VHH binders against Phenylalanine--tRNA ligase, chloroplastic/mitochondrial. Designs and how they scored, part 7

Target 1, 376 residues: Phenylalanine--tRNA ligase, chloroplastic/mitochondrial, of Arabidopsis thaliana (Mouse-ear cress) (q94k73)
Amino acid sequence: AVDIGGVAIARNDVVREDDPTNNVPDSIFSKLGMQLHRRDKHPIGILKNAIYDYFDSNYSNKFEKFEDLSPIVTTKQNFDDVLVPADHVSRSLNDTYYVDSQTVLRCHTSAHQAELLRKGHSRFLVTGDVYRRDSIDSTHYPVFHQMEGFCVFSPEDWNGSGKDSTLYAAEDLKKCLEGLARHLFGSVEMRWVDTYFPFTNPSFELEIYFKEDWLEVLGCGVTEQVILKQSGLENNVAWAFGLGLERLAMVLFDIPDIRFFWSSDERFTSQFGKGELGVKFKPYSKYPPCYKDISFWISDLFTENNFCEVVRGIAGDLVEEVKLIDQFTNKKKGLTSHCYRIVFRSMERSLTDEEVNDLQSKVRDEVQKKLNVELR
Below, E stands for the ipSAE of ESMFold2; O stands for the ipSAE of OpenDDE; V2 stands for 0.75 times the mean of E and O plus 0.25 times the DockQ between their complexes.

## First folded at step 1 (VHH)

Design d01 (framework vhh_7qbe_3; at its last look DockQ between E and O 0.11; V2 from the best seeds 0.00; counts 0 for: pae O 4.6 > 2, grease 32.2 > 24.2, SAP .699 > .668, placed apart)
Fold by OpenDDE, look of step 2:
Structure d01 (fold): chain B 376 residues (1-376), chain A 119 residues (1-119)
Amino acid sequence: as target 1 above (376 residues)
Amino acid sequence: QLQLVESGGGLVQAGGSLRLSCTASGFTYAMGWFRQGPGKEREFVASISWSGGSTYYADSVKGRFTISRDNAKNTLYLQMNSLKSEDTAVYYCAADRGYSYGEYEYDYWGKGTRVTVSS
């Protein structure tokens, strides 16, 4: 059992093999409760704390902080309340981890906005682990961390400003986030890019010029009025932002592989200390990769994400990459074959051929059982 | 806004080679090439991860095309060898800025460069 925010979560609460709507593997469950963002000596925690410092210093501790909310949320919280369309791909079993038909592992921290607003919170930061089914490479991991910022304004806030509520909120948002960017990255050139999100209008992305390159820092916008109305705040305006902590941390700490964030290797963990924002990761020994190919006729159950789930379920963080290297369609049979290369590489040790062969064998067996593919 | 600019397209004879380039105005994670032939839908050609360690290829180009990138130059490449008439298309560069507020694999696209393979 894992304890999050005083709530005990048992394996059977999350991994439900007897429920056809459940698609949470043990590998994902094992990440629950790790709470990397709450570790002061971890890059994610260091970054989170730095962001907290900015808000505490610049907003006189007016922002409430939530960092131990349960990642198990309803589909309403995760999708409907943030105006995700009913037919959006994120709702699919391919993209989201479902505990059951009505409950998911949160795919973003915005899943908590509505509840917090209903409870009367008007300024808050939500930080936590989020879950998305995805491919396997150095920048993609099914578990990562986000921070959500939210700020509600009342008519008395903007009435004397000469600005309409939307403009008032947008300007405050930009000022806040520009300050945050400077706090994290130092004196940097910044630019705003207009974008689209279902839950904000207008929507923006903040980019900074850092290390001779433009980097997207976060997405944000003025919250859709319908969201506020649903929370009893129809006369209010608000802004919200969301940022991915791993993305920023990889840049700030110069971490080359997202898997490192989950490493318990002292060679990695000892490099970071409390409050040491921007310490650069020093690479240590690189171990040789092992390549294994697997070919199969795909089935109706097959998706790349499903396949990656199988691979990760078997090999965990010993897999560096999964890539499609060949495909063939037999028109006569109406079947399509895929060939994938699995790159086995540990960050901590050299893998033996025996170990890799065993893992590959298990992948071969499991992919047939789970996805009903036919191996070639 | 991230800008992607393709170059290197042109006329080439069947069996010939061509190298496409795509320059990004900023940092990108995954990048890829797509193409749209006459009267056809846009189709996937190749993709490459941020580190360059992971690559994907369409079956139709496997063994003939090679995708690579230079992160120091924010440039994506597509080496096209043994070109065929069916490779004639407008080739588009695509880039991912990574996950932020939304979930998008490729959220930025170039304007395309035309490749014509004559028989």
Scores: ipSAE 0.027, ipTM 0.263, lowest interface PAE 4.6, mean pLDDT 91
Fold by ESMFold2, look of step 2:
Structure d01 (fold): chain B 376 residues (1-376), chain A 119 residues (1-119)
Amino acid sequence: as target 1 above (376 residues)
Amino acid sequence: QLQLVESGGGLVQAGGSLRLSCTASGFTYAMGWFRQGPGKEREFVASISWSGGSTYYADSVKGRFTISRDNAKNTLYLQMNSLKSEDTAVYYCAADRGYSYGEYEYDYWGKGTRVTVSS
């Protein structure tokens, strides 16, 4: 059991092996309650605190901070309240961890937006772990951390400015977020890119020129008026922004693989004792990889995400990458074959050939059983 | 899982034209084209917003390439005109879901279609 936001969450609340609508494995449940963002001497926590410091220093009306909200939310909270279309790919069992047909592990911190607005909060930051079924490589992990900011304006805020409410909010937003980017990255070239999110209009992404490439820092926009109307704020305007903490921390701290954030190895954790930005991670050793290929004729149950869940369930953080390396279709039989390369590499030790062969054997057995594929 | 399938690649003479297509198996928002030349890193070519109202192009293709989309068919296009030998590459279709903040890269990628521009 874990305690999040004063609520005890037992394994049986989340993992239900006998329920076909449940797709949450033990490996994902084990991450609940770890709350890396609440650890002041962890890169994720350090980044969160640096962002908090920016807002505390630059806004006289302080933003309320929510960092301990439960990751177990309804489909209404996660999707409907933020205007995600009914046919959006994120609603599928393939992309989202479902506890049951109406309950998910949140895919984004925006799942709490409507609740917080209804409770009367108007300036807030939400930070928390979010869950998405995904592929496996050095930058993708099924659990990561987001921070979202939200700011509501009343007519008295923009009256006298000479601007309509949407323009006022958009300009305030851009000024705020340019300041945040300078706070985190220093003096950098910035650009605003028009984009789309269901819950904002207009929508933007902020990019910075950093290390000779354009880096997306965050997404943001002026909150859709439908959302404000649904929360009793019809005469208001608001902006919102959000960012993924791991990707930014990887850049800011020079962390080369997302798996490091979850490490308890003292060679990693000891490097961040100052609790401040400016530390660059120093790799202590790089262990040899072992490559194994697996080929099979795919089934109707097969998706790459389902395959990656099987691999993660067996190998955990010993798997560095799963990559499709070949695909063949037999047109006469109507069958498609995939060949995947699995890269096994521990960040903490060398793996023996015996260990890797055992892991690969278990993967072969389990993928056949769970995904009804035919091994080649 | 969302699938992106590119088509329309092939061999074309310098100065010629080619049209690439990418069909998505489900709903997407922003989409784009990237390419990877022999021995080079993958590079941005063009992108288009969900509505089709905003388009962006790399300097090397601006004025020669046109990105478009047909949302009824979930299909992205790249019209490539005035092709040069430097345009030889594997062209990749990419899409994001656009429903959540903190998505720093395109979430979905196709397997690519080869374009060879002969001189």
Scores: ipSAE 0.188, ipTM 0.555, lowest interface PAE 3.6, mean pLDDT 88
Fold by ESMFold2-Fast, scan of step 1:
Structure d01 (fold): chain B 376 residues (1-376), chain A 119 residues (1-119)
Amino acid sequence: as target 1 above (376 residues)
Amino acid sequence: QLQLVESGGGLVQAGGSLRLSCTASGFTYAMGWFRQGPGKEREFVASISWSGGSTYYADSVKGRFTISRDNAKNTLYLQMNSLKSEDTAVYYCAADRGYSYGEYEYDYWGKGTRVTVSS
């Protein structure tokens, strides 16, 4: 059993082989309760603490922190309450881990927004692990961590400002988040990019110019009035922001591969023992990659995310990258072939030919069985 | 699964113009154009926000290319003027269909459309 927020969760409550909707493997269950964001000497925990320090220092400890909420949520919380469209691909079994037809492993910390507002919270930060069926490369992993912030304003806050409520909230939001970016990255060039999120209007992304490229730091906006009205806040306005902690931690600490965050190797963990933001990761791995190609005719069941799930389920953290290297359509037969390169590489040791060949053999067998593809 | 279909590529003389289109099978947020020339890595060309209020261009195409979108038709455009041999590439349409603050990458890519600029 795994203890999350004082609640014991058994394997068979999450990995339900008796439920046709369930697509949660044991490898994902093993990640529940690890709480990397709550470890003061882990890069994710260090970054979370640095952001909390910013809000504590600049907002007089007014923001409540929620970092132990259950990642097992309803589809209503994860999608409907944050206005995700009914046809959105994120609702698919190909993209989201379903416990059952009404219950998922949260895809984002926004799943708790409506709940916290209904409980009367008006200024808060939510941090936690989130789950997605996704590609495999140096920046994508099926479990990562998000932080979100939320701030509600009353008419008395903006009535004296000479601005309407939306402009007041948007300007306060931008000032707050520019300060946060300076706190984390120092004096960097910044730009605001207008965008769209279902639960904010207007919506923005903050980008910084870092190491000769524009880096997206966070998304944010003024909360959709429908969400506030549903929480009894129809006379208020609010701003919200969110960010991915792994993305920022990899940049801030110079960590080259997202798999490192799950490493128990002392060569990695010892580098962060002081719990300080200014540490730069020093590489220690000199292990060679092993490339294995697989080609097959795709089926209606095939998606790259489902293929990556098969690879991850078999190889775990021994797979570094899966990439599409060729695509061919036989127009006469109406069939499409994909060729993927699987890069096997451990961060901790050299892999043997026997081990890699065994993994590849299992991938070949399982992909045919699970995705109804024909090897080529 | 969201599908992006590019069109409008072809052979054109240096100094000429082409208009590329990309039609999405559903709703998208931010969209962009990328290209990959012979023997080169994929590079950014231009991007446009959901509202169309913000546009961004690579220095190599600024002043020559114009990105635009028609949200009612789920279609992205790239107007390419004063084409140079260096613009020869496969042009890819990319879209962000994110639903969460924690995702800031282009999630979907088209198969590409080939542009060849003759000397």
Scores: ipSAE 0.248, ipTM 0.610, lowest interface PAE 3.3, mean pLDDT 89
ESMFold2 (binder alone), look of step 2: mean pLDDT 84; pTM 0.859

Design d02 (framework vhh_7qbe_3)
Fold by ESMFold2-Fast, scan of step 1:
Structure d02 (fold): chain B 376 residues (1-376), chain A 120 residues (1-120)
Amino acid sequence: as target 1 above (376 residues)
Amino acid sequence: QLQLVESGGGLVQAGGSLRLSCTASGRTYAMGWFRQGPGKEREFVASISRSGGSTYYADSVKGRFTISRDNAKNTLYLQMNSLKSEDTAVYYCAAGDSWYEPTEDEYDYWGKGTRVTVSS
């Protein structure tokens, strides 16, 4: 059993072949409790520590840190309390890992905000692993890490400012996060982009001009009043931000593939032994990719996420990318064909033709059985 | 239909230990313990999965209480150590579908309770 934040978790309670709602495979269960964000010599932990240093230095240790909360949450915490609509795609079994009909592996750290507010916390950072059924490429992995920040203000904070509560919170938020971006990236050009998020209004994205392109660093906004009201804070305002640690770490450390974060290879891990920002990853592998194409007539059961789950379930981290390369609709028959290119490549060794052919054969068989597609 | 019967309550001195039991008349899925202290609302104490391998505890009892079950006997246990006067309550056994952060409305079957009194 895995113990996370005082919650004991046994495999057979999370990976359940006998429950029709359960869609958690052993490969995902194996990631529970790894806590890469709490390892001082891992890139994710290094980045988390650097962000914490910013808040400690500039906000006098006023932010509480929660980094050991259980990644198993209720559907109420993960969806309802953060205002995700009842018909939203993220509630689908195609997108979220369900333990049972009321329990999921959290898809974001915002799943904890309502509970922390009800317990009386008003300034906090939540960091942890989050889980999503997703596509396969150099920047997408079904487990990654997020940090969320939350800050509540009382009328006494804005009444002397000459600003309404929303403007006060929004301006405080922007100053805070511009400082964070400078702390991590140095003197860079920044811009704010208006956007929409379900649980903030107004909502913003912070972008920086970095290596000749605009990079989105984080999403943020002023918290929807209904969330505060549910916690007895109807006379308050708050801001919130969220960021993906892998996205930022890949840019800061020059890591080219998200799979590296889960590597135990000492050629990778030894590069981060000092536990400091400023390390640039030096590639050690020159292993060749192997390309395999698969074409089939799609079915009602087919989604790209479900196809990627089949591929990842068979090949694990030996699959680098799955890409749709062709799509054809036969209007007379009402059938649609998809052609995908699967890129097999290890970060640690060369793959043989024999093992790649074996993996591809298993993918061809399994996709027909699980997704009821017809190979073309 | 399904009946739950608690036992093992009593008077104990602060710092002492008690073991509560709850026997079910048939097979159950998830089970939990709730308590109601003098002048307080009923609150969650601990829960356990069908297999017995997954557990969840209220913050006030973590490290002091241990929930376990014996499915062959249809019996749930709560081992209470380092008891405090604040633990004085009627303890209720409950059965339902959810073990993770369960609320009262997720439990369909309830025992009548067993009284625990912790004296200084």
Scores: ipSAE 0.183, ipTM 0.656, lowest interface PAE 4.3, mean pLDDT 90

Design d03 (framework vhh_7qbe_3)
Fold by ESMFold2-Fast, scan of step 1:
Structure d03 (fold): chain B 376 residues (1-376), chain A 120 residues (1-120)
Amino acid sequence: as target 1 above (376 residues)
Amino acid sequence: QLQLVESGGGLVQAGGSLRLSCTASGFTYAMGWFRQGPGKEREFVASISGSGGSTYYADSVKGRFTISRDNAKNTLYLQMNSLKSEDTAVYYCAAKLSGYYTEPSEYDYWGKGTRVTVSS
């Protein structure tokens, strides 16, 4: 059993072969309870601590921290309470891990917003592991870590400011997050980009100019009033932000592949033993890639996310990238063929031809069985 | 309408043991035990997932109480060992029809309670 925040969670409560909605594989279950964000000598934990230091120093320890809330949440918490539309792609089994029809592995830390507000919390940071069925490349992994910040204001806070509540909240938010960006990255050029998120209005992205390009750091906005009204806060306004810790850690520590965060290799882990933000990852031996191509006629069950799930389930962290290299439509038959290149490469050792051939054979078999595709 | 019926309460001496049961009129997912002592608010004791494989305990009872379930009988159990005078309370069974345990306060159905008195 996996222990998360004092809760013992058994495999058969998460990997449910008896439930037709369940799509959680053992590889995902194995990531539950790892708590990378709570490890002081891990890059994710180091970054989380640095952000907490910013809020503690600049906001007088007024932000409560929640970092051990269960990642197993209801669909109400994960979707409805944060105003995700009923037809949104994120509700699909192709994009989200379902334990059963009403229970999911959280896609974002915003799943806890309504619960914390109902309990009377008004200024908080929520940090934890989040789960999404996703592509395979150097920046995408089905488990990553988010931090969410939330801050509620009362009329006394904006009265006398000369601004309406929404403008007051938006300006406070931008000032707060510009300070955070300076704390983490130093003196960098910054810009705000208007955008859209379902649970905030107005919505913004903060970008910094880094390595000759604009890098998105976080998304944020003023919380939709309907969310506050549901928690008895109809006379208040609030701001919220969310950020992906892996995205920022890869930039700050110069880590080139997201799989490194899950490495137990001493050559990686020893580099972060001081628990300091200023460390730059130093590459060690680079092992050769092995390329394997697979071609098949797609079916109605096929999506790239479902294909990547099959590959990850078989190869784990031995797959570095899956990319579409060719697409062909036979107009006469009404069939479409996809050709993918699977790049196998370990960060820790050279892979044998025998090992890679075995993995590829299993991928070929499982793709046909799970996604009803016909190999070419 | 789902109904929960608790049984097994009674008088027991400090250091003794008692087993509570709760029978549900139908299928449930997550189930839990709560208690309310004299002059106190209702507090969480223990919870269990639909399969019975995942459990959670309040710090005050951890190591002394064991929660379990028999899904064939739609019955929840609480084995209470090393009972203390502060365990004196009315014990309530709670259930949720869908999903797994998330928060104790989110249970949908409640029994009428069974009284446990621990004398020193």
Scores: ipSAE 0.000, ipTM 0.317, lowest interface PAE 15.9, mean pLDDT 87

Design d04 (framework vhh_7qbe_3)
Fold by ESMFold2-Fast, scan of step 1:
Structure d04 (fold): chain B 376 residues (1-376), chain A 119 residues (1-119)
Amino acid sequence: as target 1 above (376 residues)
Amino acid sequence: QLQLVESGGGLVQAGGSLRLSCTASGFDYAMGWFRQGPGKEREFVASITWSGGSTYYADSVKGRFTISRDNAKNTLYLQMNSLKSEDTAVYYCAAETGYYSSGLEYDYWGKGTRVTVSS
């Protein structure tokens, strides 16, 4: 059982062997309720607090904070209410963790927008754990933390501005988020990049020039009117933004691997004991990597995300990277072969040859069984 | 699963036209084109929703470039007209998952195809 927002959730409520849609493994269930964003001496919690300080100081404590909403949401909340198209690949079992056909682990904090608007909230920040079936490398992990902001305006807010409602909201949004970026990174060069998100129009990304490169900080935009109309706000306009806390924390704290955020090792955790944003992570003893290659003919069940799920299910945080190193298509037979390199490395200890060979043997067996591939 | 393969780049004279193509395995994504010119940062060019119902363009290419897709062929296109020397760049096909991204505007990228516009 895990505590989610004061409610006890049992394993069998989430890891449902009786439901054919369920694809939530025990390793993902173990991450529910950990609430890294609510720990004042954890890098994610430290960063969340710094962002909250910005909004409290610059917006007179007018933004409500929601950091304890359940990550178990309906498909309506996660997809329909934020205008993700019905045929979008993100709705697939290959990309999203399904508890059942109507219930998922949220892929983004935007899953709560419509609910909060219907409850009468107009200025809010939502922070929490989000879940995506994803690749394995130093910056990708199936659980990470997102923060979203939302701000609704009424005609009285823009009628005196000399601007139409959309331009008013867009300019207010850009000013707000430029201030946030300065708060976190100091005096940096910034630029706005046009983009697309299904729930905003226009849509933007904010980039900063940081350590001799352009870093994307967040995505944002003016909320689609359909979303506001569904909440009784047809005469209003709103802006929204979202950001990934791990990406920013890795840059701000010089953390080289996303797996560190889930470490209980005191050599890691003790470095953040002051709860300060200015800490730079110092690496401790480095352990050697172990490389294992696997080659197979892919099947109709095969996706890289499903392969990475097999690897994560067996190796947990002992896998550092999975990389496609070769691809070959036999045109006569219509068959494609993939070769992946699996990099095994612990952050905490050296791995033995026996241990790595056992893990690889289990990966070879499980990938054939679950993904119906033929090993080469 | 998703593999993006760009094609159609090459050498073209100013005022000319080129059509870039991007073939994707698994095509249920919103798609876009980005470019990186010599000595420049990567910049947004154009994007299109999965249904093809909405398109977005950078101001520098609006009216000259047209983005389109053929979902039956799993192919994204960029029709480039009235090409200028400043359009010289490596052009990248990209696909997004429909969620906010703090890092990449798009989650999947191709390897790029080079376009050179001579005077």
Scores: ipSAE 0.015, ipTM 0.401, lowest interface PAE 6.3, mean pLDDT 86

Design d05 (framework vhh_7qbe_3)
Fold by ESMFold2-Fast, scan of step 1:
Structure d05 (fold): chain B 376 residues (1-376), chain A 120 residues (1-120)
Amino acid sequence: as target 1 above (376 residues)
Amino acid sequence: QLQLVESGGGLVQAGGSLRLSCTASGSTYAMGWFRQGPGKEREFVASISSSGGSTYYADSVKGRFTISRDNAKNTLYLQMNSLKSEDTAVYYCAARDFGSYDSPHLYDYWGKGTRVTVSS
């Protein structure tokens, strides 16, 4: 059993072989309860602590921290409460890990927003592991960590400001997040980019100029009134922001591959023993990659996410990248062929030809069985 | 997966009007229009919430452009009035594949674009 949000959860409660909706493999179950964001000497925990230090120092400990909420949530919390349409693609088994038809591994920390607002919380940070079926490359992993912030204002907060409530919230938000970016990255050039998010209007993205490129730090905006009305806050205005911790940690610590965050190798873990920002990862792996190509005629139910799930299920962290390298459509026959390059490389050791050939053989067999494709 | 197809671009005289459409292959969350003019970075134009109840516009187009959607048809529109030479660009519709604040560029679906040329 693993301790998840203060509750002991058994494997069979999450990896349900008897439920046709269940698509949670043992490899994903093994990530539950690891609490990387709560480890003071792990890059994710170090970054989370640095952000918390900013809010504690500049906002007089006014922000409540929720970092131990269960990642096992209802479909209502994960989709309905955040207004995802009933037929939206994110609800599919191709995109989301389902425990059963009513229970998922959360795709975002926004799954807790409505609950916290209904319980009377008005200023909070939510941090935790989130789960998405996704592609395989140096920046994508099916488990990563998000932090979201939320701040509610009442009429007494903005009535004395001479500003419209929305303008008041937007300006407060921008000042807050510019301060956060300075706290994490120092004196860097910043810019605000207008964008859109389903939960906010107006919506913004904060970018910083770092290592000769514009890097997105976070998305944010003024909360949609529908969300506030549903929580009994129709006379209020609020701002919200969110960020992916792995993306920022990779930049801040110079970590080249997202798989490193899940490494128990002492050559990795020992580099972060002081629990401080400013550490730059020193590479130790000089192991060669092994390239294996696979070509097949896709079925009408094929998705790249499902293919990546097959590869991850077999190879685990021994797969570094899956890339579509060729696509061909025979319009007269209605057949489309995809060719993928699978890059096998361990962070810890050299892989043998025998080991890689065995993995590739299993991938070839499993992709035909699970995705109903014909090898070419 | 989700596909977005823009239409309605073309050549129009300054001061004229044009309506762009974008049809999605399935249901979308929030949607928006972006554009990229010659020698410029891609810039935000307008956005609309999943219900159509909230809209937001870039200052450069506010009062001239109107964004709307028809969810029954999975179609997004941009009505462009009082067009200026500066509006010349390739216009892209974009959709969120998931409602999350982390890196919007990693979760956006984009159409191939439709060209709008405004002659002086």
Scores: ipSAE 0.139, ipTM 0.549, lowest interface PAE 4.2, mean pLDDT 87

